# Ledger of designs, part 6: VH-VL binders against q54e53r186to356

Target 1, 171 residues: q54e53r186to356
Amino acid sequence: AFKKYKKAIEAFKFVITAPASALSAITVEAYKKYLIVYLIQFGSVQHFPKCTPAVVQRNIKSHCKPYTEFVQSFSNGNINDIMNKASSGAEFFQKDSNWGLVKLSIKSTYRRNIKKLTQTFMTLSINDIAEKVSLPKAKAEQFVLKMIEEGEIFATINQKDGMVTFDECFE
Short names: E, the ipSAE of ESMFold2; O, the ipSAE of OpenDDE; V2, 0.75 times the mean of E and O plus 0.25 times the DockQ between their complexes.

## First folded at step 5 (VH-VL; framework fv_ustekinumab)

Design d1 (at its last look DockQ between E and O 0.85; V2 from the best seeds 0.61)
Fold by ESMFold2, look of step 5:
Structure d1 (fold): chain C 171 residues (1-171), chain A 120 residues (1-120), chain B 107 residues (1-107)
Amino acid sequence: as target 1 above (171 residues)
Amino acid sequence: EVQLVQSGAEVKKPGESLKISCKGSGYSFTDYWLGWVRQMPGKGLDWIGIIYPGDSDTRYSPSFQGQVTMSVDKSITTAYLQWNSLKASDTAMYYCARLDFFDYGAFDIWGQGTLVTVSS
Amino acid sequence: DIQMTQSPSSLSASVGDRVTITCRASQGISSYLAWYQQKPEKAPKSLIYAASSLQSGVPSRFSGSGSGTDFTLTISSLQPEDFATYYCQQYNSYPLTFGQGTKLEIK
């Protein structure tokens, strides 16, 4: 899954960094996906791959404004700002068939924030987790259960009282 | 035009099976949870459950678990609610509704409803 | 299960009136509350999510407030098209639950 994103990012970088005398439509499409997929994979923003041609750097941002604004909203970690930028760009993302990637980037942020809690706390209730990551309790529980099932975090949930105990990784 | 279009009214007898449909259009069907809500005659709204068309993940209300089955056919952007054996107490209006994009749990688009009448 | 209790169950008002409808949750639900409008023989329509955020296309005379357990829907100046039944719904916990409804009738 995550290995798929790394290979996809390298393919997008190849297109974006190819020698160019003018900006192509293929490069614009690759850049849009690169911005979001990089964010999903690494949890940070890198606006241009190394060795991106100057003609691309000068001309591409005006074609990708909703995307650059959206990924930039992740710098503050404010979920409300992220949601606002997703909503304001919704028509553009949907026309480009990238609406699903937008949703996945938001989900990946919740997963990342939950994973950070496992590194900070030994035990938290589902209510505590939900409050800390700004989710409804039901959705926070769904994320935690899914992340345990997929091996993304190591934890035990007491279903009766909603307490989550974070276990050590024994690799 | 985002819309949910449901199948027509049904009149059935107790013990019969039934499958009603909800077709989504004008949006990315697999990117939103879709829910079912019951409204008994003269009563309020009851949550039946939600299904995610992308992977068919489901969450049922405990009072409906085992009573109905939710399913989807992604190829025709259609969700289904199904009974194996109807009871007279199943007489109600059934709505499908789309959850918000962020999966919080508020419904933002509703179907027109399917009236199911079950009588001897 | 979180029970949602609306008050009043019914009320009569005139065009131009300010109307408030309350919704109380049996447990804290933070701000994870939505409001719906349902006219006779029609499907519900979403008005408000997150306790206070207006859904797209909803007139600004509608507003919501509250957090925790106590929530209010306000219509600042009633219009003829506002006579309907209003439902609150919590989405903090499963099962998702609705209030019993408040029927707003023309006086």
Scores: ipSAE 0.747, ipTM 0.875, lowest interface PAE 0.8, mean pLDDT 90
Fold by OpenDDE, look of step 5:
Structure d1 (fold): chain C 171 residues (1-171), chain A 120 residues (1-120), chain B 107 residues (1-107)
Amino acid sequence: as target 1 above (171 residues)
Amino acid sequence: EVQLVQSGAEVKKPGESLKISCKGSGYSFTDYWLGWVRQMPGKGLDWIGIIYPGDSDTRYSPSFQGQVTMSVDKSITTAYLQWNSLKASDTAMYYCARLDFFDYGAFDIWGQGTLVTVSS
Amino acid sequence: DIQMTQSPSSLSASVGDRVTITCRASQGISSYLAWYQQKPEKAPKSLIYAASSLQSGVPSRFSGSGSGTDFTLTISSLQPEDFATYYCQQYNSYPLTFGQGTKLEIK
């Protein structure tokens, strides 16, 4: 998954940084996807690739306001702010066929937050995990199980009491 | 406009099979969970299960596990609920509903419902 | 399973009244509660999610509050179109479960 998004980012960079005398529709669409995929890959905000033409930098933001606001909401790590911007821009994201990417970026944030817990705690209940990352218990459990299955985290779940024990990673 | 349109009323006999449908439009069908809810005559709402059209992932209520089957045909943005052998107790209104965009389990859009009547 | 219990099962009120419906969960569900309105021979309509957030297009006279096990739906000033049955629903844990409903009738 990590390699997949890296290739996509490079492809978008190629389009965005292409020499241009004017802003094109293709560049705008590439930039929209670039912003979201960058978040998925790195969990941080990146507005412009290096060597983006000045004409693109000056004009592209006015065409991408819902996207820039959504991406910016990740800066403070407040999930409610992220959800609000996702909701307010939903019509635009869906029209551009980028709603799936938006959802993936949000899911990626939850995964990162869960992973951070493994660095701080040795044991947590599913309820505690759910509360800390602002998810329903059922969804939190699904995230944890999937992350274990994919090797993103090392943990065992006691199904009887819902206790999650984070295991040591052998690298 | 986002909407869910369900198939028409059904009148069946015990033992017969049935497949009812729910067609989504006005949104990305594969990006939202769809749920099914049963409402027996004069009664409250019963959660049947949810399905994700993108990959056909499913969650069933234990009460309905093995009793019904959820499926989707994403090429025509349609979800299905089917019975292999109907019982009189299956008589009810069946609603499909879309979950909110965070897939938490709250429904935001509802179909108009399909009335299923099973009698000898 | 988490049982949701609404109170009252039915109530009568007049236009302009302040109406309160309660929903209690058998165990903690944080704020993962939704409210729905259903009129006779109609599909349910979504009112509130996350215990206190209004769905798009829902009048501001509707409000939700609560967390943990006790929740409340409030209609500040009842309108003629508000007479219906209301349901709460938890989505903290599977299976998702609904309250038994509260029928709001005209006095």
Scores: ipSAE 0.316, ipTM 0.787, lowest interface PAE 1.5, mean pLDDT 92
Fold by ESMFold2-Fast, scan of step 5:
Structure d1 (fold): chain C 171 residues (1-171), chain A 120 residues (1-120), chain B 107 residues (1-107)
Amino acid sequence: as target 1 above (171 residues)
Amino acid sequence: EVQLVQSGAEVKKPGESLKISCKGSGYSFTDYWLGWVRQMPGKGLDWIGIIYPGDSDTRYSPSFQGQVTMSVDKSITTAYLQWNSLKASDTAMYYCARLDFFDYGAFDIWGQGTLVTVSS
Amino acid sequence: DIQMTQSPSSLSASVGDRVTITCRASQGISSYLAWYQQKPEKAPKSLIYAASSLQSGVPSRFSGSGSGTDFTLTISSLQPEDFATYYCQQYNSYPLTFGQGTKLEIK
């Protein structure tokens, strides 16, 4: 999945940095996906790849306002701001067929936040995790189970009491 | 316009099979969970389950596990609720509803409902 | 399962009244509560999510408050179209559970 995102980023960079005398619709669509996929892959905002033509840099953001506002909301890490910007831009993201990517970027943020907890705590309840990452308990449990299944975190869940023990990774 | 359109009313006998539908339009069908809710005549709302059309992942209420099956056909943006063998106690209005865009479990849009009557 | 209890089960009010409906969860649900309005012979309509956030297109006379176990839905100035049954729903834990409903009737 991350190899696919890295390749996608390189493809979008190729389109965005291509020599240009005017802004094209293809470049606008590539930039929209570049912003979101870069956020999924790296958890941070990258405004422009190196060697982006001046005409693109000057003109593209006015065509991508919902996207730039959405990714900018990640800079403070406040999930409420992220959700508000996603909600306000939902119509545009859906029209562009990019809503799935927007949702993936939000899910990637929850995964990053949960993974940070595994570095800080030895044991947390599902309820503690939910409180700390701002999710319903059911959804926090869903994320934890999926991340364990996929080897993203190393943990054991005691289903009787909802306690999660984070195991040391020797790799 | 975002909408969920459900199939028409059904009148069945106990033991018969039934499949009712819920067609989504005006939004990205595979990016939202869909839920099913039962309302028995004169009663409140009972959650049946939710399904994610993107991969057909399901979560059922324990009360409905094994009683009904949820499925989707992505090619026609349609979700289904089906019974192998109906009982008189299945008589109810059945609603489909879309979960909010963050998949938390609040519903934001509802179908008009399908009335299922099972009589002996 | 988390049990949701609404009070009152029914109430009578007049146009222009301030109406408050309460919902109590048997366990803490943080702010993961939604409110729905259902008119006779119609599908439910979503009013509020996250205990206090108004759904798009819902009139500002509707408001929600509360966290943990005790929640309220308030209609600041009742309109004729507001006579309906109101349901709360928790979405902190599976299974999702609804309150039994509060029927708002014309006085």
Scores: ipSAE 0.493, ipTM 0.810, lowest interface PAE 2.2, mean pLDDT 89
ESMFold2 (binder alone), look of step 5: mean pLDDT 93; pTM 0.948

Design d2 (at its last look DockQ between E and O 0.88; V2 from the best seeds 0.00; counts 0 for: pae E 3.3 > 2)
Fold by OpenDDE, look of step 6:
Structure d2 (fold): chain C 171 residues (1-171), chain A 120 residues (1-120), chain B 107 residues (1-107)
Amino acid sequence: as target 1 above (171 residues)
Amino acid sequence: EVQLVQSGAEVKKPGESLKISCKGSGYSFTDYWLGWVRQMPGKGLDWIGIIYPGDSDTRYSPSFQGQVTMSVDKSITTAYLQWNSLKASDTAMYYCAREDFFDYGAFDIWGQGTLVTVSS
Amino acid sequence: DIQMTQSPSSLSASVGDRVTITCRASQGISSYLAWYQQKPEKAPKSLIYAASSLQSGVPSRFSGSGSGTDFTLTISSLQPEDFATYYCQQYNSYPLTFGQGTKLEIK
């Protein structure tokens, strides 16, 4: 997954930074995907790649308002704000065939938020994790289990009391 | 339009195998969890389990664990619920339902249901 | 498992009446509670999610409230098409569980 998104980001950068005298539809579409995929990969906001032509920088935002607003909602990691902007822009994302990417970015946010907890706490209950990341307990557990399975986090779950112990992760 | 269309009614005898289907359309099939719900005649709703078509990850109710098998065929955007050996007590209406992406665990779209009748 | 208990199991009301159905969870489920409407020989229809959020296309006369263990579904002014069976469902913990249902009949 990591390799996939990295390659995609580079491809979009290539399009966005291509010499241009005017803004093209292809550049706009590439930028839309770039914004979302960048979030998925890095969990941060990146508005423009380096060396983006001035003409693109000046004009592209007006064509990507739902996307820029969605991306901006990630600034504080508040999933409710993210969901609101995703919902508000849903028709646009779907029209552009980017709804799948939007959903992936949201899932990535949940995972990132869970991962952050492993850096702060030694142990947490599934209930506490669920509350902190704004998920149902069942879904929080699913995320944690999947993340453990995939090696994204190192943790053990005590099924008797629902306590999760975070192990030292090798970063 | 987003919809789930289920296979037709089934009449079976105890001991027979059965596989019913639920086809999704109008949305990205692999991106949404699908649930199965049983409703015995004149009774309430019983959650059977959920499956994620993207990777076939499953969660079963303990009451249905080992009794049924959920599966999917992504190529035709279809989910399946399967019995290896039916019982008379399996007589019920079976619904598939899509889990809402924005509210994990709540169902927003339902199939029309498949009636399964098991009698000797 | 989390048991969901609805009350009443059945009630009779007239068109125009204010109707309230309650759902109690055996343990805290935060706001992860959904309400469904089912008419005879039909599949359930989603009404409310997240305890109080109205599903798209659902009339505003329907409302949900509550958190933790006690939840309510309210129909402010009952319409003829509202006579049906209503179910609550928690989705905080597996297994997902439904209330036993409340049958709303015409008085």
Scores: ipSAE 0.800, ipTM 0.920, lowest interface PAE 0.6, mean pLDDT 94
Fold by ESMFold2, look of step 5:
Structure d2 (fold): chain C 171 residues (1-171), chain A 120 residues (1-120), chain B 107 residues (1-107)
Amino acid sequence: as target 1 above (171 residues)
Amino acid sequence: EVQLVQSGAEVKKPGESLKISCKGSGYSFTDYWLGWVRQMPGKGLDWIGIIYPGDSDTRYSPSFQGQVTMSVDKSITTAYLQWNSLKASDTAMYYCAREDFFDYGAFDIWGQGTLVTVSS
Amino acid sequence: DIQMTQSPSSLSASVGDRVTITCRASQGISSYLAWYQQKPEKAPKSLIYAASSLQSGVPSRFSGSGSGTDFTLTISSLQPEDFATYYCQQYNSYPLTFGQGTKLEIK
């Protein structure tokens, strides 16, 4: 479902790994987007693509500090830490026009966690899903409904008791 | 700097239509749910509903579903609340409010309110 | 629908007093509760979200606590600018619902 992000990642890697004798503004912008889009696509922290020039590796982190700190919060942080890092970097993300990507990276994490629940449980209440992924019940339901509509998960919701049954065939 | 600025007070007669506005500035308008809240004179707060400007997804309180329409114009970062036929019972202060960035339902920024008076 | 009941409906207090306002939900809402302050002729102002987290720019004399069904807003040392009406609001389930309000008046 994230085919667009894979091609975008390869384009950013091309810019970042180009031979260079100095750090360019274009490389800095590509790296900022690369870090967040990589999180959206893979759910993990990435530092440098292979063959990144030494001059880039030595100099780029000081230009991307809010981004590096934000993506690192996903490795060892909980939801509160991730949200704190997003908030502390908000001014920089907004100036770079990357605030929307930050929200997408957080949303992709919720989607990934909900999808993992479909692999572990046959049925869960909306309330149980909400508790397990740290969302209000109303928002967890919105995620589940959207994911069903988009074909990301296969499930049926019983309206009377709020139970969600996971399967690959709709009844 | 983040602001929600609402349209001015309205005095209308029963049966007339009305569309009031809420303009967001200083933030990414399409990244936040925007809610509408009614406060009748001397009374508390009633949630009308929320709209997501990015795709116009809406959720209405059952008390207001079918009674009012929420909409947005993304190009001018403006949300609207609209009645096709006002009633005297629609007399109230109407607030728009922005939902938090993390998609919880708490409102972090409020507009100044639009007073709507409906009388014959 | 989740009903939110505030207590008391009004109270009088003096500058320097410790003030406590309670809010009870008819069903469990975890910690998805907000508190708002509204002064006469003004829009509500966000004070607390997630039951206990202070909104940016809110003085530290305000605090919130609770989870599940019972929640408390506390003002540790009342100041003249704190006289207002206070509302709780749950955001766990739609429809979003507010308490009836607590009017805090000058003694």
Scores: ipSAE 0.633, ipTM 0.845, lowest interface PAE 1.7, mean pLDDT 89
ESMFold2 (binder alone), look of step 5: mean pLDDT 93; pTM 0.951
OpenDDE, look of step 5: ipSAE 0.790; ipTM 0.917
ESMFold2, look of step 6: ipSAE 0.420; ipTM 0.779
ESMFold2 (binder alone), look of step 6: mean pLDDT 94; pTM 0.952

Design d3 (at its last look DockQ between E and O 0.79; V2 from the best seeds 0.64)
Fold by OpenDDE, look of step 5:
Structure d3 (fold): chain C 171 residues (1-171), chain A 120 residues (1-120), chain B 107 residues (1-107)
Amino acid sequence: as target 1 above (171 residues)
Amino acid sequence: EVQLVQSGAEVKKPGESLKISCKGSGYSFTDYWLGWVRQMPGKGLDWIGIIYPGDSDTRYSPSFQGQVTMSVDKSITTAYLQWNSLKASDTAMYYCARLDFFDYGAFDIWGQGTLVTVSS
Amino acid sequence: DIQMTQSPSSLSASVGDRVTITCRASQGISSYLAWYQQKPEKAPKSLIYAASSLQSGVPSRFSGSGSGTDFTLTISSLQPEDFATYYCQQYNSYPYTFGQGTKLEIK
């Protein structure tokens, strides 16, 4: 997964940073995807790749407003703000066939938030995890299980009482 | 337009197998959970389960576990609910519904329903 | 399983009335509650999600409130098209469960 997004980002960067005398539709579409995939991969906002032509920088923002607003909502880590921007821009994202990427970026945020909990706590109930990351208990449990399965976090779930113990990763 | 279109009414006998369908259109089929809901005649709504078309991940209600099987065919954006051996008690309206875009569990779009009648 | 209990099971009201339907969960479900409307011989229609958020296209006369175990659906001014059966549903824990329904009839 990591390699996949990295390659995609590089491909988008290649398009966005290509020498240009004018803004093209392809560049705009690449930039939209770049913004979202960058969030998925790094959990941070990167508005322009290095060496982006000035003509692109000056003109591209007006074509990507729903995307830039959505990406900016991640800066505070408030899931409600993210959801609001996702909802408000849903029509645009769907029209551009980027709705799936938007959803992935949101899921990635939940994963990051869960992972952050593992760094702060030794044990938490599934209920506590759910509350802290603003998910239904059932969904929080699914996230945790998937993250354990994928090796993203090291944890054990006691299914009897719903307690999650975060294992020490010997790095 | 986002819509779910279900297959037509079914009349079956006890012991027969059945597979009903729900076709999604107007949205990315593999990116949204789909659920099934049963409504017996004159009764309320019963949650059967949900399936994620992207990887066929499923969650069943314990009451329906082993009684029905959910599946999908991504190539034609269609979800299925099937019985291996129908019972008279399976007589009901069956709805498919899409979960909201946050995948929390609330349904936002519903099919028109498929009436299944099982009688000897 | 989480049991959802609606109250009342049925009620009669007139056009223009303020109507309130309650839903109680057997245990805490935070704000993960949805409301649906179903008319005879029709599929359910989604009204509210996350306890208080209106689905797209739903009239503003509908509102939801509550958290934890007690929830309320309110119709501020009943319209002729609002006579139907209403269901609540929790989606905090598997299996997701529905209330038994509330039938809203014309007085």
Scores: ipSAE 0.497, ipTM 0.835, lowest interface PAE 0.9, mean pLDDT 93
Fold by ESMFold2, look of step 5:
Structure d3 (fold): chain C 171 residues (1-171), chain A 120 residues (1-120), chain B 107 residues (1-107)
Amino acid sequence: as target 1 above (171 residues)
Amino acid sequence: EVQLVQSGAEVKKPGESLKISCKGSGYSFTDYWLGWVRQMPGKGLDWIGIIYPGDSDTRYSPSFQGQVTMSVDKSITTAYLQWNSLKASDTAMYYCARLDFFDYGAFDIWGQGTLVTVSS
Amino acid sequence: DIQMTQSPSSLSASVGDRVTITCRASQGISSYLAWYQQKPEKAPKSLIYAASSLQSGVPSRFSGSGSGTDFTLTISSLQPEDFATYYCQQYNSYPYTFGQGTKLEIK
């Protein structure tokens, strides 16, 4: 897994856990981003960091309903449910300027699913990968190529027959 | 309101350069692929290619590779289609269109089109 | 490249008729197919994505079906405003090729 969001998560946690006598707009914005970025980084949901003030815990979820519903959709793993929750919250995510993070969280799920295939299979065609992760062939290939470029997976692609060989270590 | 507004009609001579534009508004411009489609007079639709404004990733149809250049300016939410030397056969209506958010590849919003006429 | 072949190239029908347009892909494209409507001198309008999913605001008389290589667009009760040319498009593999179009004329 590529670990590029850990420092952002620490920064959001710092804002969310700061001492507070009332819920602030800055805390609400940090929590919205925290939920999605945590999901991108770890593939799982954690609603409150340790030491979150009680006033924040009591009041924040009603301000973040589309976000909590969206991240909860990842718990059952159904990609259609995830896309439905993204669509139902789209207006809110866009007005908050977080629509890009929503897209990244969906993309990160595809990357994790492709990564799991490298741990199960020695070789797969691009068509097989596309079918297993529910993507068009063109988009599945783009994910695989980018993941190889970034060092997330170790594989070679035979462009003539579309076969992908998963190596244990890239040379 | 989500919309794509294209630049006005062009009348050009063979050999001239041209850059036409497509301005997106009402949506997060960098989060959607944007494509170009050609329609020659009285003919069907030809897929030119797509570009992702977020990182300028670009995919051309082989028949247009090297014939035209797609680009974006994120700061003004505008995409461009450019020729360095027009041919009479480039006479057509050119549409820009947005791909769906989930990147499956279907277009969901279309521009009004830009008519390009190349004649000597 | 995946070739998309529409049939028929043109047809005439009366208001109220059920109309079916066929699109065939030269190789399997799963369900990654869209349908567009284009009226004379207008930009195309998106009707259907994912072979069978109706775009928002499209009347329910339009429907799509198929998977693999064979796809259909159906208009269950033709209306006068349905005079147009219809295009299918695959988006499984680059380039995202269109069919040649089917011109629908109202008698």
Scores: ipSAE 0.692, ipTM 0.858, lowest interface PAE 1.1, mean pLDDT 90
ESMFold2 (binder alone), look of step 5: mean pLDDT 93; pTM 0.948

